# Designs tried in a protein design chat: miniprotein binders against b1l550. Part 62

Target 1, 279 residues: b1l550
Amino acid sequence: MRLPEELLERARDIHSEAPSHRIKLDRVGSFGLKVPVEFKGFLLLAEADVWVSLPEGRRGVDLSRQVEAIYELSNPPKDPFSLCREAAISLLEKLNYADSSGVSIRFDAPLQDGESLKYYGVEISSIASDEIINKIRVEILGMTACPCTAELIRAYKSSEIAATHTQRSLGILEVSTKAEHPDPDKLASIIERAMSSPLRTYTKRPDEGGLVIRSLSNARLAEDVVREMIHLFLEEFGHLPEDTHILAAVRSMESVHMHDIYAERSFSLDEIRKEISSH
Below, E stands for the ipSAE of ESMFold2; O stands for the ipSAE of OpenDDE; V2 stands for 0.75 times the mean of E and O plus 0.25 times the DockQ between their complexes.

## First folded at step 7 (miniprotein)

Design SB41
Fold by ESMFold2-Fast, scan of step 7:
Structure SB41 (fold): chain B 279 residues (1-279), chain A 94 residues (1-94)
Amino acid sequence: as target 1 above (279 residues)
Amino acid sequence: GEIRVTVEFEKDGTRVGVFYTFTSPELLERALEEIEEYIRRSGADRVRITVEASSEEEARRLADKLRELAEELGYDEIEVRREGNRFTVEAERE
């Protein structure tokens, strides 16, 4: 059943009314939208959030205009970076009462591993105001091996022994920059190289033995992994603007404990360069 | 001759470690005691023991003892595979 247009013309414009309390809201929008994106030759179903700031004198946001903005730009499917940036700009232009807009897009990214594929988590955002800030977060599972237990066993036997416990660890890199989004495959590669070994979708017995041996010979604390991730990030992305902010973190799902171990460092490129160069 | 032994440990689907040792026919009992100690301490529900020697006879002798050790430690499913002078004992329990 369609409502008569006469009723719409005579109805109050609730969204334009004054709110019960004159309080600005930072993010108001449509969350959990399903949108197709094209990522490195793959057509993927992504999940998107779109929002704008809401001034203290306005009761609500036109949500239909938000959904139209992103869906119009998603057909035909395009790369999620362009979609994110273009939609954020479009929202700010179309909703003139807003002083900022944002778009986040989440998906599982395929990563080629031999003849098989594995997947890692990607979330990208663009936030538009007087400038555009691009954010990306990459999460990928890998393996770590405990050097403390390895050293205890070596000391106990007074010989070199490759024995310790291993566990899955989640590596996280988050970047916020005025430049374009960093390539998530390169961020995933940094995380995997910092780990004791990567995880695979499928591994044959000889390859499994190799991964275990590599993990044991490359035993690393969560703290070691975070430091290595930062080192590798600076080698690959040290060219980004000085005010670029990075979060590097590892969550180790300890196989011998009921709890996890977590290590992180947040920094700007300006900050970390001064820290390193003071040596 | 020299005998190389590799013991791989797994618990609840997760690899928990690998033990490497070298022995000789004269020191098999010592190696067996070391391997037993590591298996017990690991709490492993699955182990893979690889024995490699200069002769098939030497490798088989230790592999047979390791099979018996796995039975004594309560492993219910035991398989032994051979490839030349290399024997692999795979043992699993609940």
Scores: ipSAE 0.000, ipTM 0.118, lowest interface PAE 18.1, mean pLDDT 79

Design SB42
Fold by ESMFold2-Fast, scan of step 7:
Structure SB42 (fold): chain B 279 residues (1-279), chain A 94 residues (1-94)
Amino acid sequence: as target 1 above (279 residues)
Amino acid sequence: GEIRVTVEFEKDGTRVGVFYTFTSPEFLEKALRDIEELIRKSGADRVRITVEASSEEEARRLADKLRELAEELGYDEIEVRREGNRFTVEAERE
């Protein structure tokens, strides 16, 4: 319920008071907000976090101004990239005691898959200070097949028979840049192309056999997938600023083990170009 | 039609799986010989073979052949389970 205006005017502003301890906080805000977004023709329910930095001399943040910042920009629903960037800037403008602001938006992105849809995970962020840094993380499942077992079988039998163990693998690409957010569909495509084969929501028997044959004929270690993801990323997004930071990773849910295999590499565009040039 | 065969070997509690896929009947005989050799060389105490084919009748015929193979290889406790066009042959010895 709304309080009388007289009580609100006379109440102490607790947030503007001195804290018990003069310690700066890096992120203070509203987490788990439900926000509608428009993504490539789909209206999706996304989850958003909004935050600002809090100086050592101030007890708390005005949380209502944070919620207002994102909600004002989310009606009507807009693309999550513009929403993320504009809300981060708006937060910093509305809360002038803050040195930085940030917004994260998470959703499952639909991707056309024949007559059906499949989904991949997207998390985007924008962090505003003297400049804006945009971050995107894409996660999508694919299939990998073990080349070691395949080669062992080939040593004994016909190479015409594709035989090895296969498993679901989670591919991850994370990009942090001063440029606009990369297109998540392109990032998802890079991950799928680096895998032994993509996964489908629904397959007919002939299509299913084709995916399996493709996977077994294109056997790859988790390490191979990460290297291929980096190679494909550089072909598509090598034009981004040199200080763009990338994380490429694969988590393979090994069908023959009780544990997963994990491979990753983090780098800046400047670092990876120098490394490749030295070889 | 396309035929998919998964073979899982279990020895001392450790499982190792191999997957076969083939679209040509000519590859079926080669796959069966490969499966036989892999089971023989594995020394496994338990083997699970899953067959999926385009029809129930086709999958059943393959499951029957694999059951006979398990018997020939010395497995003395054999169970066959069905779920649609998928048959699982589970064999154990000791």
Scores: ipSAE 0.000, ipTM 0.141, lowest interface PAE 16.7, mean pLDDT 78

Design SB43
Fold by ESMFold2-Fast, scan of step 7:
Structure SB43 (fold): chain B 279 residues (1-279), chain A 94 residues (1-94)
Amino acid sequence: as target 1 above (279 residues)
Amino acid sequence: GEIRVTVEFEKDGTRVGVFYTFTSPEILERALELIEEEIRRSGADRVRITVEASSEEEARRLADKLRELAEELGYDEIEVRREGNRFTVEAERE
């Protein structure tokens, strides 16, 4: 008992000291934490980053309190959306010197694919200050088929030859909003419906012929896919606040080129609605 | 009868695309020209060409032409398999 008290008396509180330079830092935290989450009936191991702002007059952040905040809320495992928002709020409550806090959680989400599962990427975040901003990014692979090659062949042979090249394409939807996080399964569905066809995981009864025929009948440029994603997004999520910000993007891994094709559009709901209504 | 040709492209162990064509004997030579051009443009180090026809003899003749095409395009390792009226030509380089 005596020795511990003597050591505490001599130890400096380094974190509360003045820094060498009086500069505010925007994000200081613990990155790459492993946390269990419950997602739609699945127990998944997610990766989390937690951070707070650090004022110009304080040397360091209490990193152990950051880790404790998220782990207290992750046991028992809960849905990653509630975990993200609650942990961001908890960080501000526990670290009174911070002006803002944030939490990001990343995982591979299971999606039913016939008798099997396939996976798509999800990253969610919540940033807390005087308000809370929720962000979600969904990435899923699908297929596109080239309409230019298909049209050339139809023109050349009066439709006696049906042919085109296909390639894997990565679809991306990112949403930033003051409302709650959108459902990632719905975002993934929008991306897949915008493409020429979805990708399949092998099952006991694969229907590769059906996907091929669908792709030939639904040939799309990367630009077409982005526009369709935006259209479908507005149908499903047009009710979100007008200042909601969206990024829609496609990266097509062109089978006939040594490089990829990329198309994107970022917009607010207010902006895109005015653009569409203006013809 | 309808002839179906599927060409799968692979680069560095990853499937990078698929080219599909449906043709008839009357326009087969033009379909072969398109297949050749797609293989050249793909830069693939491995291709799998699947041919299906109404008869084994028709499919075999087309598979032989496609094997010769792969050799001309610089693929060093070529294997041909048959399953009824379906022939698969697998060709690799490097």
Scores: ipSAE 0.000, ipTM 0.220, lowest interface PAE 15.1, mean pLDDT 80

Design bq1
Fold by ESMFold2-Fast, scan of step 7:
Structure bq1 (fold): chain B 279 residues (1-279), chain A 87 residues (1-87)
Amino acid sequence: as target 1 above (279 residues)
Amino acid sequence: SEFTVEAERNGVRVTITVEDGEIRVTVEIEKDGKRIRFLYRFTSPEELEKALKEIERIIRRKGLPPEVVEEVLEQLRELAEEAFRRL
């Protein structure tokens, strides 16, 4: 049922009223929106959050304008990076009382895996104010093999490839930059190359054996994986602005423990270059 | 190729710098004793046109006097043409 639009003339404009308390809010918005995106030839269902800052003198945000902003830009579906950036700018245009706006978009990205596909997690955001800050977080599972136990088993048995425990490890790369979002496939590739081996959607026995042997021949601590991820990141993305901030992390789901092992490093490109060049 | 193109008139300065695989657009406005500055960065020359549209939206949203907005947009157009020739 559509109510008469004449009722709008008699209703109070609640959102433009003074609030009960004169307190600024950092993020007010519509969260958990379903949005179609086009990613590398795939039409994917993504989840989006959109928000703006709310000044101390205004009671509420016009939430319908936030939804209009992102849905106008998502029809037809476009790449999630352009959508994220353009929607953040559009929010400031439509909601002129806001000092800043933001958009986050989350989806599972397909990645070619032999003749099949596997998936990794992507979350991107754009935050607009006097500048635009673009952020991307990529998470992908890989396999690690313990070099400590490998060395003990090698000492016990004379073998160049020692038995050791293997486990799933989650690799994480997060990049915050004033430049465009880095390509998530390249970030996922960096993570997988830093691991003892990548994981597969499915394997037959010969392929599974090969993957295990690869992992055993390339045993790495979580600490080793983080350092290798940073090294590979600098080779691929060292051209980004010097104030670009990166988080590299690994969470290893230790098969011989009831707990996980975690290693991380956050840094700016300026910081890490100076550190690496020191003795 | 590395280069910088810059214009400064009527309290507005716009700079486009190409350096180390990065393109930076800086807008600085000095008005009534106050300075407003913002920076837009991107790595792909193909994104320059998209970046200019986004900068225009940001400038229009800031509630600046119309003459200041027009000065920024004019300098952006001039410098973009020069930058396109040199990319």
Scores: ipSAE 0.000, ipTM 0.148, lowest interface PAE 21.2, mean pLDDT 80

Design bq2
Fold by ESMFold2-Fast, scan of step 7:
Structure bq2 (fold): chain B 279 residues (1-279), chain A 89 residues (1-89)
Amino acid sequence: as target 1 above (279 residues)
Amino acid sequence: SEFTVEAERNGVRVTITVTRDGEEIRVTVEIEKDGKRIRFLYRFTSPEELEKALKEIERIIRRKGLPPEVVEEVLEQLRELAEEAFRRL
């Protein structure tokens, strides 16, 4: 139920009024919207944020138009990348006072893992102005094993397989580009291959033992994982525009400490190629 | 009412779908080149808004790092199809 429409004709148009202070705002919008998306054969419920810039002479944004923009494009559900780009552009057209618009969509992406299913985190965005910038962030847990403790134990015990501490590590790849969003499954694969071992949703004891042995035999520092992620990224996505920006990071949840270890590197494709080619 | 106009030249395909709902005109532009797809959605109440949208698409396409010859081909096809689409309204 709603109030009579006659009241809307008589009421002041608050959003179109001059603000108390003539200050531009960078992002004003509707945050935490739930939208259905179709991702690689799965119907998922994603969380979306939509926003626009607000000029210094206008008091408010028409939030109902923002919600209309994304919901009209989400029915029927479509892939989140097209939805993100199309909604950002539509939002800018619907709200003609804005200089820029943006849409961010977050979801847990399913990934086939033997007979079971595992997942990784995805956040994509498209920011529209005179150009479109597409951004994707993928986060997935893996396992790392400490090579320093492994070497010390190997020397002490003279064992072929070194004992060491293992921990969950969060791998992160973030890409900002004027080209289309990179395939998140490929980004997740890069992260997992850079780790000592991937994690599984379900293991039987023999499989669990194998996973641990793999991790111990492939011990890596957080620094090693970041460098390997960058190497693998360049092999898979080196064709992207030279001004593409990448963040590669690892947060290792150290099992022998009360704190985490963190390593990262941000770079453009142009920058990293020059660095590598100088050797 | 709804209709679609399409052109394909030199490996570039441009599709424009127009839907009229009352006084609002909805235009979907889809561009495909070598498996890459770019899609835009615009809503209008007048033909002057189409000119603005075409300029926005041109700016966005030029900033996406596509080869200049591909950009020019896309923009030429887009202009031809857009003129045809709105002439049918």
Scores: ipSAE 0.000, ipTM 0.091, lowest interface PAE 23.3, mean pLDDT 77

Design bq3
Fold by ESMFold2-Fast, scan of step 7:
Structure bq3 (fold): chain B 279 residues (1-279), chain A 87 residues (1-87)
Amino acid sequence: as target 1 above (279 residues)
Amino acid sequence: SEFTVEAERNGVRVTITVEGDEIRVTVEIEKDGKRIRFLYRFTSPEELEKALKEIERIIRRKGLPPEVVEEVLEQLRELAEEAFRRL
């Protein structure tokens, strides 16, 4: 049952009232919305957050207008990057008291893996104000093999391929830029190429053996993987604006420890170029 | 180590892109006013022939009209030959 619309004339407009304390809020919105998106030929169910800034003199945000804005733009489903940017702009236009708006969209991106699919994590956002800042985070699992243990075993047994421990490692690339979102498939590819080997959804024993041998022949520290990710990123995306900010990280789920190993580096393109050119 | 080969005819476009360790195959079909797009990615350029055979098997499993399947496979075989020459 709907209540009579006549009640709207008697009800206070709470959102437009002065708050208890005159404090600006940075993000007020609708979080955990389910939205369909079209990603590289796949129809996916994504999770979205939408928000706006709230000025010190206003008690609340019109949440129904936020939900309407993103749902209108998500039907028919479109690519998550256009949806993210268009919704952020639309929120600022519809909610004129806001100084900034933002949209974040998260989903698992399919990646062809033989006859099946594997998935990697994608989170994108667009934050609109006087300018638009686009952010993307890609996470994908790969395999690493320990070069230190491999060297000990090689010294002991004198073999071309030394035994060592292998483990899953999570590679992370995060990019914030005033340019359009980088292609997540290219970021995922950079991460996988930096690893000892990629992981697969399904393998038969001969193919599985090949992946293990590849990892053992290409043993890498977490530190090695992060440096390689940065090198490959600069080759592919060095053309982005100088104030583009990047985070490259690896979390190795060490099979011989009860804890993980973690390595990261944050940098702007301007900073890293100066570092590489310095002596 | 970077190149793209492409074929398009009869409303079907097949593209094979090789970038470093990544092979991407895109199949785009435009028929009866509808657009259908498939993307297949592999991270084993050393196994290009194996990857292409896996894609062929996947395409045959799709519920596409036989004439469309044949067109996709014909273009894929043509492009595979070109791609092998460039590796």
Scores: ipSAE 0.000, ipTM 0.088, lowest interface PAE 26.0, mean pLDDT 80

Design bq4 (at its last look DockQ between E and O 0.01; V2 from the best seeds 0.00; counts 0 for: pae E 16.5 > 1.5, pTM O .640 < .8, placed apart)
Fold by ESMFold2, look of step 8:
Structure bq4 (fold): chain B 279 residues (1-279), chain A 89 residues (1-89)
Amino acid sequence: as target 1 above (279 residues)
Amino acid sequence: SEFTVEAERNGVRVTITVTRDGEEIRVTVEIEKDGKRIRFLYRFTSPEELEKALKEIERIIRMTGLPPEVVEEVLEQLRELAEEAFRRL
């Protein structure tokens, strides 16, 4: 009797079936995977997302092969940029029914702050098809001061009093390009240079009366920080392909307000050059 | 450009504001205690005047009764920021 073999032949491969509704899906994958990476001599725990496109004629994706694609490449930890690109290519190879794949890797990057370390947020991705599109997002916390509030308080209380408020600000640069990922440290440097100063907090213990000492070198509006980010970005990365897309943004938590202030500008390199040259 | 250093302890608030206007650096020291305010203005155009101003500011701040370690922290912040302001000249 060949019943066991005939039963196996009749077993449904659910993933390769046609769906009831033939609709293409753009991203189907595994999100929130923990992977180790090696960055600037540090072993970091990163979070990764992996995904592929799913054609209208295929019901599901083989999720175990997605995990296999990135796990095999991450086992000896290596730099996150190589891991990101290689995993995206491997994913497309292993799941040959997809016409595109994507990998995102998120980690906190170390940055020297005098004799200590601080961290800034990095998310990189690579999207593979007939070409590779690389995206990087850098977020770093800094500080801004409101020049309008300082002048208003001085004028109201007296000409002998000058004060301002300060707030934490999150600076964001996001770049999508066909070139290699821009250096995250250079992006972080652009953001820090655009702000009034990096955030440095001397918080006294609560039992010492809540003493806080802060210092700033320059006051800037969130809008001015975004404009300065764009200027500095063009100086450093204006050589990238003209269809490179950038988002520059600042989210400020003003100390006298209940809500954040947000400013952003998105553009391509060819778009912004035309805009600047017309003025 | 304008920036501020603030320290507050035991009902005493000291606010120091450093402003650069061209070649002139202005330092305003405001002391608030029990609802009373006293304000001092220092103006200088050279780094050698900075040391003299810092000594006078230290004397004023110590009169407030702030702990010596707080006074040192405020002066350290002010020195660094004032020197940074001159480097931009």
Scores: ipSAE 0.000, ipTM 0.190, lowest interface PAE 16.5, mean pLDDT 74
Fold by OpenDDE base, look of step 8:
Structure bq4 (fold): chain B 279 residues (1-279), chain A 89 residues (1-89)
Amino acid sequence: as target 1 above (279 residues)
Amino acid sequence: SEFTVEAERNGVRVTITVTRDGEEIRVTVEIEKDGKRIRFLYRFTSPEELEKALKEIERIIRMTGLPPEVVEEVLEQLRELAEEAFRRL
């Protein structure tokens, strides 16, 4: 039931009132919005969060204007990166009492795997204030083969290709930069290349055998995977600003143990360059 | 498990692929008209989300400028496939 417009004009604007406690809030917004985006010729329904800061003198945020800001920019559908940045800027323009805004967009990115599709996770964000900071997180599953077990079996059976256990591993690259969002497909490729082998949605028996052999030939610890991710990232994205922050991580879902193995490194481009140059 | 359904009506070819990934059902809709291809991906996490999902899918498909009859056909096929996928869960 829509209340008559006349009643709305007589109602106090609760959001513009002074709060009982004059405290600034960092983030107030709508979470779990569904927005269409265009990515690599796919139209995807992404999840979006939109927020702004709230000054100490204002009771609430105009949530309807926040939702309007991102939906206006979502028609027609556009790439999620531009949407994220443009929406963050638009929020500050529409909600002029805010000193900062933010947008987060989450979707599964399709990746071609023969005639089928596989997916990797993408979460992007843009935070606007006096500057714009763009963040991207890419998560993709791969396969790792254990070099320790391989060495034990090699020592025992004297085989050129030692059998070892394999496990699924989740690789993570998170990049925060003042530049535009790095290409998610390139980030996903770095993660896959850092692992023993990629995962496939569907394999014929010969292809499956080849995948396993490849994995065994590239046996890697979780630590090796993270170091390789960092190395490959520096080769591809070393041109980003020196204050760009990176998290490289892997979670190996161990097949022999009930627990997972986890390794990570957080660094800025400046820090890691200094570290590598010192060796 | 993966299922594919194809339909052709009024020079529009629609291919719907349903894939189960753990607890999620992924639905890919490919629409081909006059040599142009549009691909749409949606995720279902529960049967209760089906009706909400169908409304969002409808909104998105309508934004592509497809004829209403094609939109209705796609939605019906998506419903049938999603329901079947949830029965097999």
Scores: ipSAE 0.028, ipTM 0.523, lowest interface PAE 3.6, mean pLDDT 82
Fold by ESMFold2-Fast, scan of step 7:
Structure bq4 (fold): chain B 279 residues (1-279), chain A 89 residues (1-89)
Amino acid sequence: as target 1 above (279 residues)
Amino acid sequence: SEFTVEAERNGVRVTITVTRDGEEIRVTVEIEKDGKRIRFLYRFTSPEELEKALKEIERIIRMTGLPPEVVEEVLEQLRELAEEAFRRL
């Protein structure tokens, strides 16, 4: 049902009215929007959140203008990084009462895996105020093998291949920077290279055996994986601005325990360089 | 080397600085409108990255409210300077 447009001219403009309490809100917006994106030759259905800050003297945000901003920029579908930055800027320009705006976009990214595909999680955002801050989070599963149990079994029996338990581990890299978003494929590659072995979409029995042997030959603690991820990140992205903030983490789904093991480190590029260069 | 392109009209000021730093080209875009200022940085080393960055900068500048003729002039200057800086790497 559509009401007559003439009624809009007599209705109060609720959003521009004074609120019940003069309190600034940090994020007000439309969350869980479905939006198509073009990523590395793939058309994907992504989920987007858009928001702006709301000043203490204004009751509400023009939600229709938020949805309009992202949908206008997403037709035709474009890469999610450009969409994120352009939509954040558009929101700030369209809603002049806002001090800041933001956009987040989440999707599963395809990654070539031999003759098949596998997928990893990507969440990107752009937050615009006096400057634009770009954030990206990449999550991908890999395999880890326990070096402690390997050493005990090696001591118990002589073996040319160390026997130990293996498990799926989730690697996480999150980057916040004033520069453009880092390439998520490169972040995913860093995570996989830090693991005992990557996971595959499909393997035949001989290939599966090889994957297991690879992980057993490269047994790593969650702590080892986080340190290696940081090392590899600095090699690839050490030229980002000094105030770039990184989170590196691993959640190991321990096959011999009822619980997971978790290791993480947050740092800025400036902080980590000082730490590494000192004794 | 440093090259700057600046345009101001209709209460909008856009300043784009192109800097060559070794084998890397940096483009800093600053937009000031209605007392608000936003700044962002691009870094690139390849022609493909340059073309992608220029396309995005174009779309962003077109959103500022600068007249189309001013936008075209700014973008033309930016493209020429960025390509020249890149060729000189």
Scores: ipSAE 0.177, ipTM 0.657, lowest interface PAE 6.2, mean pLDDT 84
ESMFold2 (binder alone), look of step 8: mean pLDDT 72; pTM 0.653

Design bq5
Fold by ESMFold2-Fast, scan of step 7:
Structure bq5 (fold): chain B 279 residues (1-279), chain A 87 residues (1-87)
Amino acid sequence: as target 1 above (279 residues)
Amino acid sequence: SEFTVEAERNGVRVTITVEGDEIRVTVEIEKDGKRIRFLYRFTSPEELEKALKEIARIIRMAGLPPEVVEEVLEQLRELAEEAFRRL
């Protein structure tokens, strides 16, 4: 059913009215929008959140203008980084009562894995005000093997082959910068290279054995993985502005414990370089 | 309400589950051990049809072998017709 358009002239403009309480809101918007994006030759369905700040004297946000802003820019589909940045800017232009705007876009990014694909998680954001801050978070699973148990078994048996427990570990890199978003494939690569071995979508028994042997030969603590991730990040992305903020973290789903092990470090590029150079 | 429809042939299994205002589509490919899942929300049969068409587009772009893509899309079409009828 469609109501007559002349009713719009008689209806109150609720969102332009004064609110019940004069309180500023930080984020008001449309969350969970489905938008197509083009990522490295793939057409993917991403999930987007869009928001603006709402001043204390205005009751509501024009939600239709928010949806219009992102959908205008998503047809035809474009890369999610440009979409994120351009939509955040468009929101401020369309909703001039707002002091700031933001857009987050989430998707599972494909990586070629033999004849199959594997996937890693990507979330990107752009927050616009008098400047634009770009944020990216990449999460990918890998394998870690415990060096402590390996050493105990080696001492006990005088064996050359390390026997130890292995587990899935989630690696996390999050970057916030005034520069463009870092390439998520490079962030995912850094995480995988820091692990004892990568995981695969599909393996046959001989290939599976090879991954396990690789992990056992490259046993690493969660703390080792975080330090290696930071080292590799600085080699690849040390050129970013000095006020760039990074979170590097690992969550190890320990196969011999009922709990997980977690290690992290947050830093700015300026901070970490001073720390490393002081020795 | 809740219902599930599924098909399996040629090493490909497609499942569509409708639960309240959510639709979940799962594609499982036996040879690769690959599992692809989609989650949408809908308030009408029209939106359900639109969601299923969007899933089909993504499957075409997923980098799977052409014969596997065709099998997934054929099962998805059959199951979509059944799911739409049950709404």
Scores: ipSAE 0.000, ipTM 0.106, lowest interface PAE 20.9, mean pLDDT 80

